# Ledger of designs, part 3: VH-VL binders against q7dma9r51to147

Target 1, 97 residues: q7dma9r51to147
Amino acid sequence: GDQVIYHCTVRTLDGVVVESTRSESGGRGVPIRDVLGNSKMILGLLEGIPTMHKGEIAMFKMKPEMHYAEIDCPVSAPENFPKDDELHFEIELLDFS

## First folded at step 1 (VH-VL)

Design Pa9 (framework fv_ponezumab)
Fold by ESMFold2-Fast, scan of step 1:
Structure Pa9 (fold): chain C 97 residues (1-97), chain A 126 residues (1-126), chain B 112 residues (1-112)
Amino acid sequence: as target 1 above (97 residues)
Amino acid sequence: QVQLVQSGAEVKKPGASVKVSCKASGYTFTGYYIHWVRQAPGQGLEWMGRINPNSGGTKYAPRLQDRVTMTRDTSTSTVYMELSSLRSEDTAVYYCARGVYKETLREGSGDYFDYWGQGTTVTVSS
Amino acid sequence: DVVMTQSPLSLPVTLGQPASISCKSSQSLVYSDGNTYLNWFQQRPGQSPRRLIYKVSNRDSGVPDRFSGSGSGTDFTLKISRVEAEDVGVYYCMQGTHWPYTFGQGTRLEIK
């Protein structure tokens, strides 16, 4: 599958940032690198990112079963992360190849 | 307190099968992979495979895939490793070990083998 | 398979002196997330292995600070600044970047 490079900011329904790759939101400023079709992505991103174009910023509103509360989710949520809540994933797609 | 407790020693004849258990406690059983690693007398460590206790999904070392089967019982928090068609070279101590495979936005961590069972000695002799 | 090569395989050390173990991988261990999944384990005689170091240089809880890990890419080192009697055992490096996971041959640390 295609390699994708992206920034991600995760927010609760109330707009509270719970996790981010962006330095301005408490992250390290380093984007994520993933390969589509590799089972190591949350379902909502595996389905959502292929719909994007390079340089696009998109918001994916995910019910728990599409992120960390998915059955057989290959990615574990951090301790005390609100994995059973609806979360909003803001994705900036930097590259795909 | 995280614990992995394995079943007792086994003595088997060539051609038999052995099934070793590993009971987990002190953490969320479905949140961590369980790996199996063996060690022949006086030899090094050999990775055999792993199971995802949540899905039952398995991945085995290529040289063992035709003889090894890993299963789990979520109601008892127990993982099983069954090895068939035993030969003398299968004589070893068999360990289960917890595998942390957490990819998060903050801390990407494929930390492996943070806790180990006490080991199960399997002796294959005629 | 990724081949992990340790040197030396036998390491006699005088108490209180430093010890160093090398581990080389046949391929880069940098994963696509930027992390390097190189671990070090200690196995004392008759005991289960115990993880000392994860992701090259991070010490596990309860591991004395005399143990340190370093390296990058394909070349890694475990150092013990002052060897103590309890450090006797076999040390293994292990890679978790590539399937199947592989261990080095082990280095036996002995007191001379």
Scores: ipSAE 0.005, ipTM 0.552, lowest interface PAE 10.1, mean pLDDT 82

Design Pb1 (framework fv_ponezumab)
Fold by ESMFold2-Fast, scan of step 1:
Structure Pb1 (fold): chain C 97 residues (1-97), chain A 125 residues (1-125), chain B 112 residues (1-112)
Amino acid sequence: as target 1 above (97 residues)
Amino acid sequence: QVQLVQSGAEVKKPGASVKVSCKASGYTFTGYYIHWVRQAPGQGLEWMGRINPNSGGTKYAPRLQDRVTMTRDTSTSTVYMELSSLRSEDTAVYYCARETYYDSSGVEKYIFDYWGQGTTVTVSS
Amino acid sequence: DVVMTQSPLSLPVTLGQPASISCKSSQSLVYSDGNTYLNWFQQRPGQSPRRLIYKVSNRDSGVPDRFSGSGSGTDFTLKISRVEAEDVGVYYCMQGTHWPYTFGQGTRLEIK
């Protein structure tokens, strides 16, 4: 399977940060390492990331079934996470192999 | 080209189980939900449940959740629907159908754009 | 569950004449993203359902332009401007806004 390395920041429609890998947004500054087709990859990212090139930043607008409500999350979900809401995933693709 | 190909017809006795397969080709299998919809003779369409082939996560119709199980095999791009404790009322054509769309602006719902050819299941004593 | 109600359930039409099918939902089908996930499917005798219309009014590739969808909120219509022999079958509306997804009862279109 293709390996991907990326930073991710998840926001509500109001711009509130839900979770992030970036230190400036409360994360640890460590990017996610994942494999396309891994059962832990969010459905919307599985479709979206293959369209990106190394170094690109893209925004993916995801409905509940494309993120935490239905599948394993690649980031830890906080308590009271808005599982029924649309969320915006900002992805910075660092490497694609 | 996108294609969903289902297994052949089944004849079962009441109380038995049946397992129907749906083999996907022509797209990224793990990127699309697969739903199961059935149709009793002369009747309308009834949603049974769906599976996320990426995670294996499932959601079932409440009336069927004690009897239906959906699984997938990513190595063969195949989804399975197993229905146990069969009754005469389960006689139907069973369809698989896919969902989900992606474009450069994000992901939106693209519901049941492709269907399998159907599998006839007959339950008789 | 959202209840989808179609009318009429039986629709005999003369070849070349227009046909119209109504679909009403028990709740608004406008999703939080502003899209309305109302779809129309055709099932010809002995065949799998085929999607004709998605998001109220968007026609699928390969679907003749004599088919059109319209509506908003809870009230939707499928129109066939001139019925052809191959249009015989059952037509279903279906909502994908609310979980679980639900279908109308179906409208059987027959040639007189």
Scores: ipSAE 0.006, ipTM 0.583, lowest interface PAE 13.0, mean pLDDT 80

Design Pb11 (framework fv_ponezumab)
Fold by ESMFold2-Fast, scan of step 1:
Structure Pb11 (fold): chain C 97 residues (1-97), chain A 124 residues (1-124), chain B 112 residues (1-112)
Amino acid sequence: as target 1 above (97 residues)
Amino acid sequence: QVQLVQSGAEVKKPGASVKVSCKASGYTFTGYYIHWVRQAPGQGLEWMGRINPNSGGTKYAPRLQDRVTMTRDTSTSTVYMELSSLRSEDTAVYYCARVEYTSTGVYRETFDYWGQGTTVTVSS
Amino acid sequence: DVVMTQSPLSLPVTLGQPASISCKSSQSLVYSDGNTYLNWFQQRPGQSPRRLIYKVSNRDSGVPDRFSGSGSGTDFTLKISRVEAEDVGVYYCMQGTHWPYTFGQGTRLEIK
């Protein structure tokens, strides 16, 4: 399936960064690489990213059922991640192939 | 047929705790957040916090977080709001209200249905 | 916290005339998803608040079309094109963009 490469910054409703791939927000500066169609991504991103264009920055507001709090989420929540609250995912799509 | 039905009026002394209930019916309980809003006599509305009935996750107003606790019982479709260390300033009508959300993340971020209110009077 | 300021706080109107309420926020209410989470509520005497408008301009079901909301960023307006007797009550704006959620002081609409 198609590979997607993106940067992600996750914030709480009040704007607190809880994790990020960007070095300016405490990350390593290395983007995430995922394959669409293999259901390895958080559900909200699996549905949201295909709507984006290369180079676009989009914000996805996710209720718990669309991210880590969902019982069938294929990705485990990081330790102390606020998975049972609404979270905002800022995605910069770098490549879609 | 969506209804939020709250428990009856309470009279408490300063320092006591009060626990108000909000029973939901007519919709899928775990699909909607429940928020609590209070209104002191002759005053406006103050947001207190909310609970996600699915996860039990809560978020409280910073000025109340040391005294407020929100819980739910999914078997009875009921949300509870407990406020401890009561002061005369806590005298108010307390409302529960629901906020719509969906699995796609689409929501209105509004209080579309409200309970009838519970009067809590704190007096010495 | 985001401060919501309403004006006027007291609004005496003649039956059948238009009425307008202003709501200003201390910060932009445009959320990162491009939506503006500004809501209007009506509270009739002795009743729970009732939602009239959500996301600036969308009328809730059962709300008469004489009610309309408009605005952007930090400046918002609720308009009643022709005031009826049943409109008596207190009107509140509310923001859901920034935590904690905050309400305006309320505007009391009274018939002259």
Scores: ipSAE 0.000, ipTM 0.552, lowest interface PAE 13.4, mean pLDDT 81

Design Pb4 (framework fv_ponezumab)
Fold by ESMFold2-Fast, scan of step 1:
Structure Pb4 (fold): chain C 97 residues (1-97), chain A 129 residues (1-129), chain B 112 residues (1-112)
Amino acid sequence: as target 1 above (97 residues)
Amino acid sequence: QVQLVQSGAEVKKPGASVKVSCKASGYTFTGYYIHWVRQAPGQGLEWMGRINPNSGGTKYAPRLQDRVTMTRDTSTSTVYMELSSLRSEDTAVYYCARSPEYVYDSSGVTKYILAFDIWGQGTTVTVSS
Amino acid sequence: DVVMTQSPLSLPVTLGQPASISCKSSQSLVYSDGNTYLNWFQQRPGQSPRRLIYKVSNRDSGVPDRFSGSGSGTDFTLKISRVEAEDVGVYYCMQGTHWPYTFGQGTRLEIK
């Protein structure tokens, strides 16, 4: 499957950062590396990231059923995460191969 | 209010370099690409390139890639466009413009490429002997 | 590079009458997601360009409803149903589907 390397910042509808890979938003500055079809990914990212081009920033606004509240979601929600709320996933796609 | 404010007019000699600034305010600077578009007197618009202010990553129009450099300073929310080896044909108004590139709806599947929703006021660059 | 061709390049129109501008691309502007990223810009004399239409037919906020966009694939049209004095300027189509982004030559709209 295709490997995708990306930064991710997750915000509530009110703009509160709940998780980020970016250092300026409290993350480590290390991007995520996933393999489409092999890595466990939330549904909204699995559907959305393949539509992006390398170097692009996109905002995915996701209903709960497109992220951690999806039936049989393969990814565990982080502790105290608002998994039943709409969340905004800001993705910067660094590489697609 | 969202706005892009550019530096003032420049007059340069052939062979010189010019560096134009574009200062962003009223939004999250690192969340949007900044593009540069120029317009020669009485002519149409020409896309020059763009910068991702978060990463510093750039993409330039092929015909300009050897002469154009785009940089940013996140502490001042400012993007710079430098054009080297100036020729008379580089006489133009240079604009910076903001683009979110992609917007997706709450389903994660609807995609919009939004181009140039906010523009700077323009910087006139005149190349003359 | 994708070539964008506008017609006419000069458009004299009588106040209150309709105006129509054509834009043709050398390649399909349908992106891999099924959307068409064709934009229209207005540049009034002495001003920066302003986006009027995005994704073929969607008006930006604040743009009067007398402006409409239509088309598909490689053939696009911008229409003004009833031209007003403030509509004087140059109109550009622009594609965001293929890199590098390209503009049409521009259509100069003038009141007769």
Scores: ipSAE 0.000, ipTM 0.560, lowest interface PAE 11.5, mean pLDDT 82

Design Pb7 (framework fv_ponezumab)
Fold by ESMFold2-Fast, scan of step 1:
Structure Pb7 (fold): chain C 97 residues (1-97), chain A 126 residues (1-126), chain B 112 residues (1-112)
Amino acid sequence: as target 1 above (97 residues)
Amino acid sequence: QVQLVQSGAEVKKPGASVKVSCKASGYTFTGYYIHWVRQAPGQGLEWMGRINPNSGGTKYAPRLQDRVTMTRDTSTSTVYMELSSLRSEDTAVYYCARETRYYGSGSVEIYTFDYWGQGTTVTVSS
Amino acid sequence: DVVMTQSPLSLPVTLGQPASISCKSSQSLVYSDGNTYLNWFQQRPGQSPRRLIYKVSNRDSGVPDRFSGSGSGTDFTLKISRVEAEDVGVYYCMQGTHWPYTFGQGTRLEIK
């Protein structure tokens, strides 16, 4: 699969940031690097990111079964994470190759 | 301290099923994956599959997919591995083992099999 | 499935001498996060396996410094700088990069 490099900010329905790669939102400022088909990504991102173009910012509104509450999710939610809630994933796709 | 304690030895006839348990203690049960690995007498290690105790989601080795079922009970912090249609080739020691992982923003860093159960001997009479 | 091939399969060694085990994978073990999930396990007679090395070269807590792991991509090595009597057992490499997880055949280390 294609390599993808992206920033991600995860928010609750109320707009509260629960996770981010961006430094201005409490993250480290380092984007995520994944390979489609080889990475252990949540279902909504594995299906959603291939629809994006390089440089695009997209919002993916995911019900629990599309992220950490998916039946065979390879990525466990961080401790105290709201895994059973609807979450909004704001993705900035930096590279797709 | 982390412990994985497995059920006792089993002797089964060909065609029967066996269900082995693995009881976890000393950590947050739902935060860690549990894998099953078996070892036939004098042979190497074979990965069978894993379960996510939080979701109940499973992933099985393709060779065993039609015969293996993994489940968990969060109230007792116990994982089960059931193998059906037993053959003499299924005679082995069966181990449960924990996978530690760190997550952020949809990706993961993995540390595999940091703790193992003591093993359960399953003998299939032929 | 990713095939893991170890050599030698039998390793007789004299006490105090170094020992080296090779592990080769049929595919690159570099994961999407940039890490290489190559692990080494020791199984002493009658015991459960014990992890010695994770992510190619990192020793687990309590593992003596005479054990070291190295390698990249598809070629990996476990070295014991000076073998002790307690090192007798079977050593397995194992990849956690690709599903299903796979082990090498094992290398039996014996004192001669």
Scores: ipSAE 0.000, ipTM 0.576, lowest interface PAE 12.6, mean pLDDT 82

Design Pb9 (framework fv_ponezumab)
Fold by ESMFold2-Fast, scan of step 1:
Structure Pb9 (fold): chain C 97 residues (1-97), chain A 128 residues (1-128), chain B 112 residues (1-112)
Amino acid sequence: as target 1 above (97 residues)
Amino acid sequence: QVQLVQSGAEVKKPGASVKVSCKASGYTFTGYYIHWVRQAPGQGLEWMGRINPNSGGTKYAPRLQDRVTMTRDTSTSTVYMELSSLRSEDTAVYYCARGYTEYTPEGLYIETYYMDVWGQGTTVTVSS
Amino acid sequence: DVVMTQSPLSLPVTLGQPASISCKSSQSLVYSDGNTYLNWFQQRPGQSPRRLIYKVSNRDSGVPDRFSGSGSGTDFTLKISRVEAEDVGVYYCMQGTHWPYTFGQGTRLEIK
């Protein structure tokens, strides 16, 4: 698989930031680097990111079964993370190679 | 009520820069994209670019990317569009428009392509 | 860039009669998710544009049912079943599938 580099901001339906890579949203300002096909990615991002073009911004609204509440999810949510709620994933794709 | 309110008309000389504002109200400012679209007199609509108010990330039309800059101020829920090195061909009405997210059948929805609420327009005239 | 071509450019219509506007794209507008991001906008004289139709055939809230959109791939149509006086204006098709987004040149609907 191709390497993907992206910023991610996760929000509840009420707009509350749960987690972010952006410094303006409490993150470190460092984007995520993943390899499609061999990375531990949640289902919604694994399906969604490949549809994006470099520089594109997409807002993915995911039901729990498409993120951390997925059966056999390869990624464990942090303790007390709202894994059983619908979440908005704002993705800015910086590179796809 | 969801509204986008733009700044007033501008008259500029060739070579100058213009900065147009678009103030959002009635919705979560950081939850929606803002697009900029212009219309020269007697001409059709031309998409200029868009900004993500949450991240500040931008995407500009290739024809304009060397001259256009989009920014936002989250404390005032305002987006700005600055166009530099103005030419007479830049005389137009400039509109801001809100973009939004759409559901898919799988519960995943993606936003790249919708403009539902538009500002009233800002007339920019470039003349010597 | 994807070129959007509208026909006719000028459309004089008698009140109560149907009107039809064609929009053709230089490339398929089917996105990788299977959706077609073809929109129709209306601009009344002196007003900002408003969206009538999104994803080919879906009407926005508050848009009268006399407006309908159809088509697939590269060939799209906006129809008004019974033209009313308030329908005077310029109609634009717009594609959001390919970056940069592009509009058709516009069709001016006028009452004869």
Scores: ipSAE 0.013, ipTM 0.539, lowest interface PAE 8.5, mean pLDDT 81

Design Pc3 (framework fv_ponezumab)
Fold by ESMFold2-Fast, scan of step 1:
Structure Pc3 (fold): chain C 97 residues (1-97), chain A 122 residues (1-122), chain B 112 residues (1-112)
Amino acid sequence: as target 1 above (97 residues)
Amino acid sequence: QVQLVQSGAEVKKPGASVKVSCKASGYTFTGYYIHWVRQAPGQGLEWMGRINPNSGGTKYAPRLQDRVTMTRDTSTSTVYMELSSLRSEDTAVYYCARDYEDSFPLGYMDVWGQGTTVTVSS
Amino acid sequence: DVVMTQSPLSLPVTLGQPASISCKSSQSLVYSDGNTYLNWFQQRPGQSPRRLIYKVSNRDSGVPDRFSGSGSGTDFTLKISRVEAEDVGVYYCMQGTHWPYTFGQGTRLEIK
């Protein structure tokens, strides 16, 4: 399936950065590469990213059931990740092919 | 001395609401999830939901989600569980239980309150 | 919901003898991180449940070494190597892998 390359910054409702791929937010500066048809993405991103256009920056406000607290989620939450909280995912879609 | 102390027994009529408290002491309140689990007389344990005391975020059992609300007060280190539209089948002992968020809060439940008996009768 | 089935439901044992409780899940309890979130709880008469074992085989601090847990996937066992009078109570398995969390129906351990 479709390949996607994106940057992601995850924030709590209070704006605290929990995780990021961006260097300015404590990440490594390396974007994530996934394949939509064969990926281990959280539900909110699996459904949200296909609605984006290349070069777009979008914010997805996700209730727990749309991210790591989803039943049978294919991706485990990192340690200390607030998986049961509403989280804001800021996605910059770099490529969609 | 880690401890969870719950409020006293309640007797309610069908259709009423009940609010049970669980006061935490001896640990960092915001570092642990709190679960609510109930047990009807002579029956097994049923998970109701959990709350993150740091964020206030909640996750409820699907069967109860329309009737249960969990909240917390960080100034008193207390979690509350409110169950509305009470039925006779809600007669049970209600327990709160702690789960360590840093170790993947996947139902570990290492410390339990003493239980609160709620009786629903006409 | 994942169904947790325990057997036996009633377990009369003689003091000093071993006891074994089975717990079977309707689905694999291996989580996406490779861990299995199967826990065992003990409830003595008139008391709150107490956790004995977490993640299949890890014994809690203060839990006697006569208690042990084992298993994988969908089939789990709690063993008591030498039953003592204080072990009387109901034992529950519980899964944390699939939401919502579910408990087995319980096994009542009684002294003959």
Scores: ipSAE 0.000, ipTM 0.559, lowest interface PAE 16.2, mean pLDDT 81

Design Pc5 (framework fv_ponezumab)
Fold by ESMFold2-Fast, scan of step 1:
Structure Pc5 (fold): chain C 97 residues (1-97), chain A 122 residues (1-122), chain B 112 residues (1-112)
Amino acid sequence: as target 1 above (97 residues)
Amino acid sequence: QVQLVQSGAEVKKPGASVKVSCKASGYTFTGYYIHWVRQAPGQGLEWMGRINPNSGGTKYAPRLQDRVTMTRDTSTSTVYMELSSLRSEDTAVYYCARDLGEWLPYEAFDIWGQGTTVTVSS
Amino acid sequence: DVVMTQSPLSLPVTLGQPASISCKSSQSLVYSDGNTYLNWFQQRPGQSPRRLIYKVSNRDSGVPDRFSGSGSGTDFTLKISRVEAEDVGVYYCMQGTHWPYTFGQGTRLEIK
């Protein structure tokens, strides 16, 4: 597949940041690099990111079954991550090739 | 009732800009993408772009990307479509339409506004 | 851009008879998620379009069962089993698989 490079900020329904790649939100400022169809990705991002274009910022509101509580999810939730809660994934797509 | 209500007809001169509004009611405004589709007199439908009302993120048709801007105001549940540098060929009925998919777009429109006629004449 | 081609462009039909509209895409409409984002819309004279069918064959809950969608890959069909007077209008197929999203040119259904 296509390589995708993106920033991600994950928030609870109340807007509390639980994880982010952005330095302004407590992250390291390093974006994620994944390959669609070859990288292990959560379902909501695997389905959502292909709908975006380069430079777009999109918010994906995901019920647990669309992220880490998905049955047979191919990726492990980060330590102490609220995987059983509805979460909002803010994605900035930096590159799509 | 789920509804999209658009602003009234506009008459503009070539080179001007037009801003059409689309007010949503009866559902969670931030949960559904809003698309804009236009139809020139006697012609078919043309997709212009879409906006995620939650994030403000947009995706525009390449042909219109340099002239179209879509925004939203969550406090009024309203989406706006602004088209600049108007030409006579922009004369059309402009529709807003809600995407069928909640949070992730299906690119399938279930609820349509009534349409806004924009006439560009000199 | 993906080109959507409808045929016929003009469809005169007798009340109570069946009608069929073809829609062909220049590329496969199967998306990476395994779904096919092919939609059908109806536009009655002077009205906004309305959705009839999404993802090839799924009917909106308000749409009569005399409307059905079928097809796969690049070839799709909308069928009306028995045409009624209120079916007069223009029918559009639309693909949501490949950006930018594109409509067919429309088929005008008329009662003869």
Scores: ipSAE 0.000, ipTM 0.562, lowest interface PAE 15.1, mean pLDDT 83

Design Pc7 (framework fv_ponezumab)
Fold by ESMFold2-Fast, scan of step 1:
Structure Pc7 (fold): chain C 97 residues (1-97), chain A 124 residues (1-124), chain B 112 residues (1-112)
Amino acid sequence: as target 1 above (97 residues)
Amino acid sequence: QVQLVQSGAEVKKPGASVKVSCKASGYTFTGYYIHWVRQAPGQGLEWMGRINPNSGGTKYAPRLQDRVTMTRDTSTSTVYMELSSLRSEDTAVYYCARDYYDEYPFGEGYFDYWGQGTTVTVSS
Amino acid sequence: DVVMTQSPLSLPVTLGQPASISCKSSQSLVYSDGNTYLNWFQQRPGQSPRRLIYKVSNRDSGVPDRFSGSGSGTDFTLKISRVEAEDVGVYYCMQGTHWPYTFGQGTRLEIK
């Protein structure tokens, strides 16, 4: 499967940062590395990232069923993560191979 | 900006206890583990243990688990490391270091930010 | 405990020349998630350690690209393609795969 490397910043509808990989948004500055088709990626990113071009920054507005609140979601939400809320995922695609 | 600021130098007698603090700022305190690592004069680094500031849960190096205790105060974003029954071989610089939770889907790696160190001298 | 062995322990290098440090572990550092948790740290005289590389080959933010990490299983290498004066210090490998976490003895890099 295709490998993807991306930065992610998750915000509430009010613009409050919930989680981020970027150091300027409270993250550790390390991008996520994952494999499409073999990864346990949330549905919204599994469907969204393949539509992007390398170097692109895109905003995905996800209802709960597109991320951690989906009944068959293959990954667990972080502690205290607002999984039942609509969230905005800002993705910067660094590499797609 | 992320900072870990430690308490000042300590001089102790054998058999005493020492308690070192590490105050975190610039990030969500409960989102990251804090580890303690020490370094004896002219020697290498030794991992002592870690604390989860959210739960208070700890893991200690087996050789130190009977003497070390780690605690935190979430209201002041401060982690404490107490070492009891001090011996001369406990003379070292003690560092705190931040690490991300394994269970979170964001971020990777270990020990990305370190405190400035606290010198503890044990002498009779 | 996993024993981490570095060589050489003392590394005199001429400015502008490459440098290489070896790190060997007493058992495989591949974790159950498929990742290898081997990290490299730099400690300049009088300073706290600074992370250079995590998970074998990933360079930390702000670390010059002349630093690179490689290896697999039990055998790892830190390379500096061209040594600069600011690189003087002690370098440590560290494993985070097996509890308790352990460090190598350190390699002192000095300019000759």
Scores: ipSAE 0.000, ipTM 0.532, lowest interface PAE 15.3, mean pLDDT 80

Design Pd3 (framework fv_ponezumab)
Fold by ESMFold2-Fast, scan of step 1:
Parts: C-alpha cells; structure tokens; sequence
Structure Pd3 (fold): chain C 97 residues (1-97), chain A 123 residues (1-123), chain B 112 residues (1-112)
C-alpha cells in the first residue's frame, strides 16, 4: 500500500483542540507516517486521505462512527475522550506515494 | 484504583475448553483494549490476542486463531478468553492486561495486568 | 512474526554492580506515527509482569531511576545502574509495533 506522511490537528465542533501533531497546538511537531491498509488508522482517515493531493490542507468533519466509535476501530480512545462527538480533523498531507 | 481481577484456577482434560474471565474496575472499560498473554511453566510470555471492549472487535495470534475466542460483557465490565481443544502444552498461567492506544505519541502499552489464572491440562 | 532476541538469557550480577540486557528485533519497530513501541517488563517470582519502560526510554510511574532504556530501530538495551536484591526476576522486551505482538525469550537476573 501507499505511504502517507501528514500532520493532524483534532478539534471539537467548538474549536477546542483534543490532539495535534503540531507544536503550536501542543504536539511534538513530528508528522505521522502511515501505510494505507496496514496501520492503526481510523476509518475517516483511511477513506479521506486518498482523496487529497500532496501539499494540501483539508478539513474532515467526522461523525463518531468514522473515528473512535467505529465498529472494530483499531485504536482505543483515552478516558473521557469525546469519541461519541463529531470531531474535525485538519490534515496537512506532506507526502503520498 | 485501576484493577483487573481474573477468575480462579482451572483443571481440564485434553480436548476440553476453558473460559477465563477478567473483570475491570476503576476506569472507563470501553476506552481500553484488553490483551491476553500466557506463560507456560518455566517459559516466556506469549501474546494470544486482544479485544476492543467498545466494539467487540478482536485480533488473535495466528497460531491460536482457530482455538481462541475473546468476548466481553459491558454491563459487568468483564472480558472472557475461551480456549478450545485443550492440549498439555496449553498448561500455563493466563494473564489479561490493559492497553491504551491513543494520541500520536502514546501508542500501545500494557500498564495494568490481572493477577493471572493457572490452567492445568492433564489426563 | 517479528522475532525478539534477548541476550544474555542468564545474567548473574553482584549486588550494587550494573547490569545490561540487549533486545534485538527482526524488523524495525518504528511505527507509522514516528513512535517506537518497545516495552520492558519485570516479572518477579510468582508475580504478574510489571511494566518498567514504554516507548524505548520512558520510565513508568514508581519505577526507580536506576532503570533506563535506550536504543532505536532494531537494537535496544535495558540498563540497571546499581542492582538491588529486589531486582531479581525475569526481564522481557516486547514489541507493540507489528501484529502479532511478540516478546523476547526473557533474561533471568540472579544475584551471584
């Protein structure tokens, strides 16, 4: 499968940052490196990232079933994470082979 | 306080099945995977599989996939591991362990373990 | 499956001296998120495993600072700077990067 490298910032509907790879939003400034179909990725990213072009910044508005409330979600949410809420994923795609 | 409490020791005959329970308390049960790891007498640790208590989704070690089944009951915050067609080499201590995988820098980790359940398979 | 190889398998150490355990993986343990999911566990006789180190070098809460982890890619080390009597037990490395998760064979630390 295709290799992808991206930054991600996750926000609630009200714009509160839940999680980020970006240093200005509390992350380490290190992008995520992933292989589509062979990684622990949420459904919305598995479906969304392939629609992007390299260098693009896109916002994916995900209903719970497209992230941590998905049946067979490969990642567990932390305690008190808003997994049953709509979340907005801002993705900057740095590389896509 | 986070606790994982397992069911008591079992003695089974070859060909039987065994079902071990792991009751979680002190945290949000559906927010963490539960893994099962076994240890034969005098041997190392062997990962058997995991369950997502939220979805019921499972992943099993390939060598055990045809014999192992993991389930959960969210009303009692309990995970079950059933191993069928028991052989003498299944004699082991069986452990459950909690795994949190979230945020881009945390990943998988086994931070709390059950006390273990001894399963003895003998004629 | 990713094979985890520990050395030595038996480690006799004099009290107060340092100890070192090596762990090598058959594949890189760098996950797609840039993290390396290499853990170290201690198992004292008759007890459940206890996590000491996660993500190569991060010490778990309550673990003494005499324990340290290091390494990258496929080569990892657990060090005890000054062995105490309570450190007797078996130490395991474990990878959580690839399915299925796999453990090393274990290293038995004994006082000589």
Amino acid sequence: as target 1 above (97 residues)
Amino acid sequence: QVQLVQSGAEVKKPGASVKVSCKASGYTFTGYYIHWVRQAPGQGLEWMGRINPNSGGTKYAPRLQDRVTMTRDTSTSTVYMELSSLRSEDTAVYYCARDRYYDFWSGDYFDYWGQGTTVTVSS
Amino acid sequence: DVVMTQSPLSLPVTLGQPASISCKSSQSLVYSDGNTYLNWFQQRPGQSPRRLIYKVSNRDSGVPDRFSGSGSGTDFTLKISRVEAEDVGVYYCMQGTHWPYTFGQGTRLEIK
Scores: ipSAE 0.006, ipTM 0.554, lowest interface PAE 11.7, mean pLDDT 81

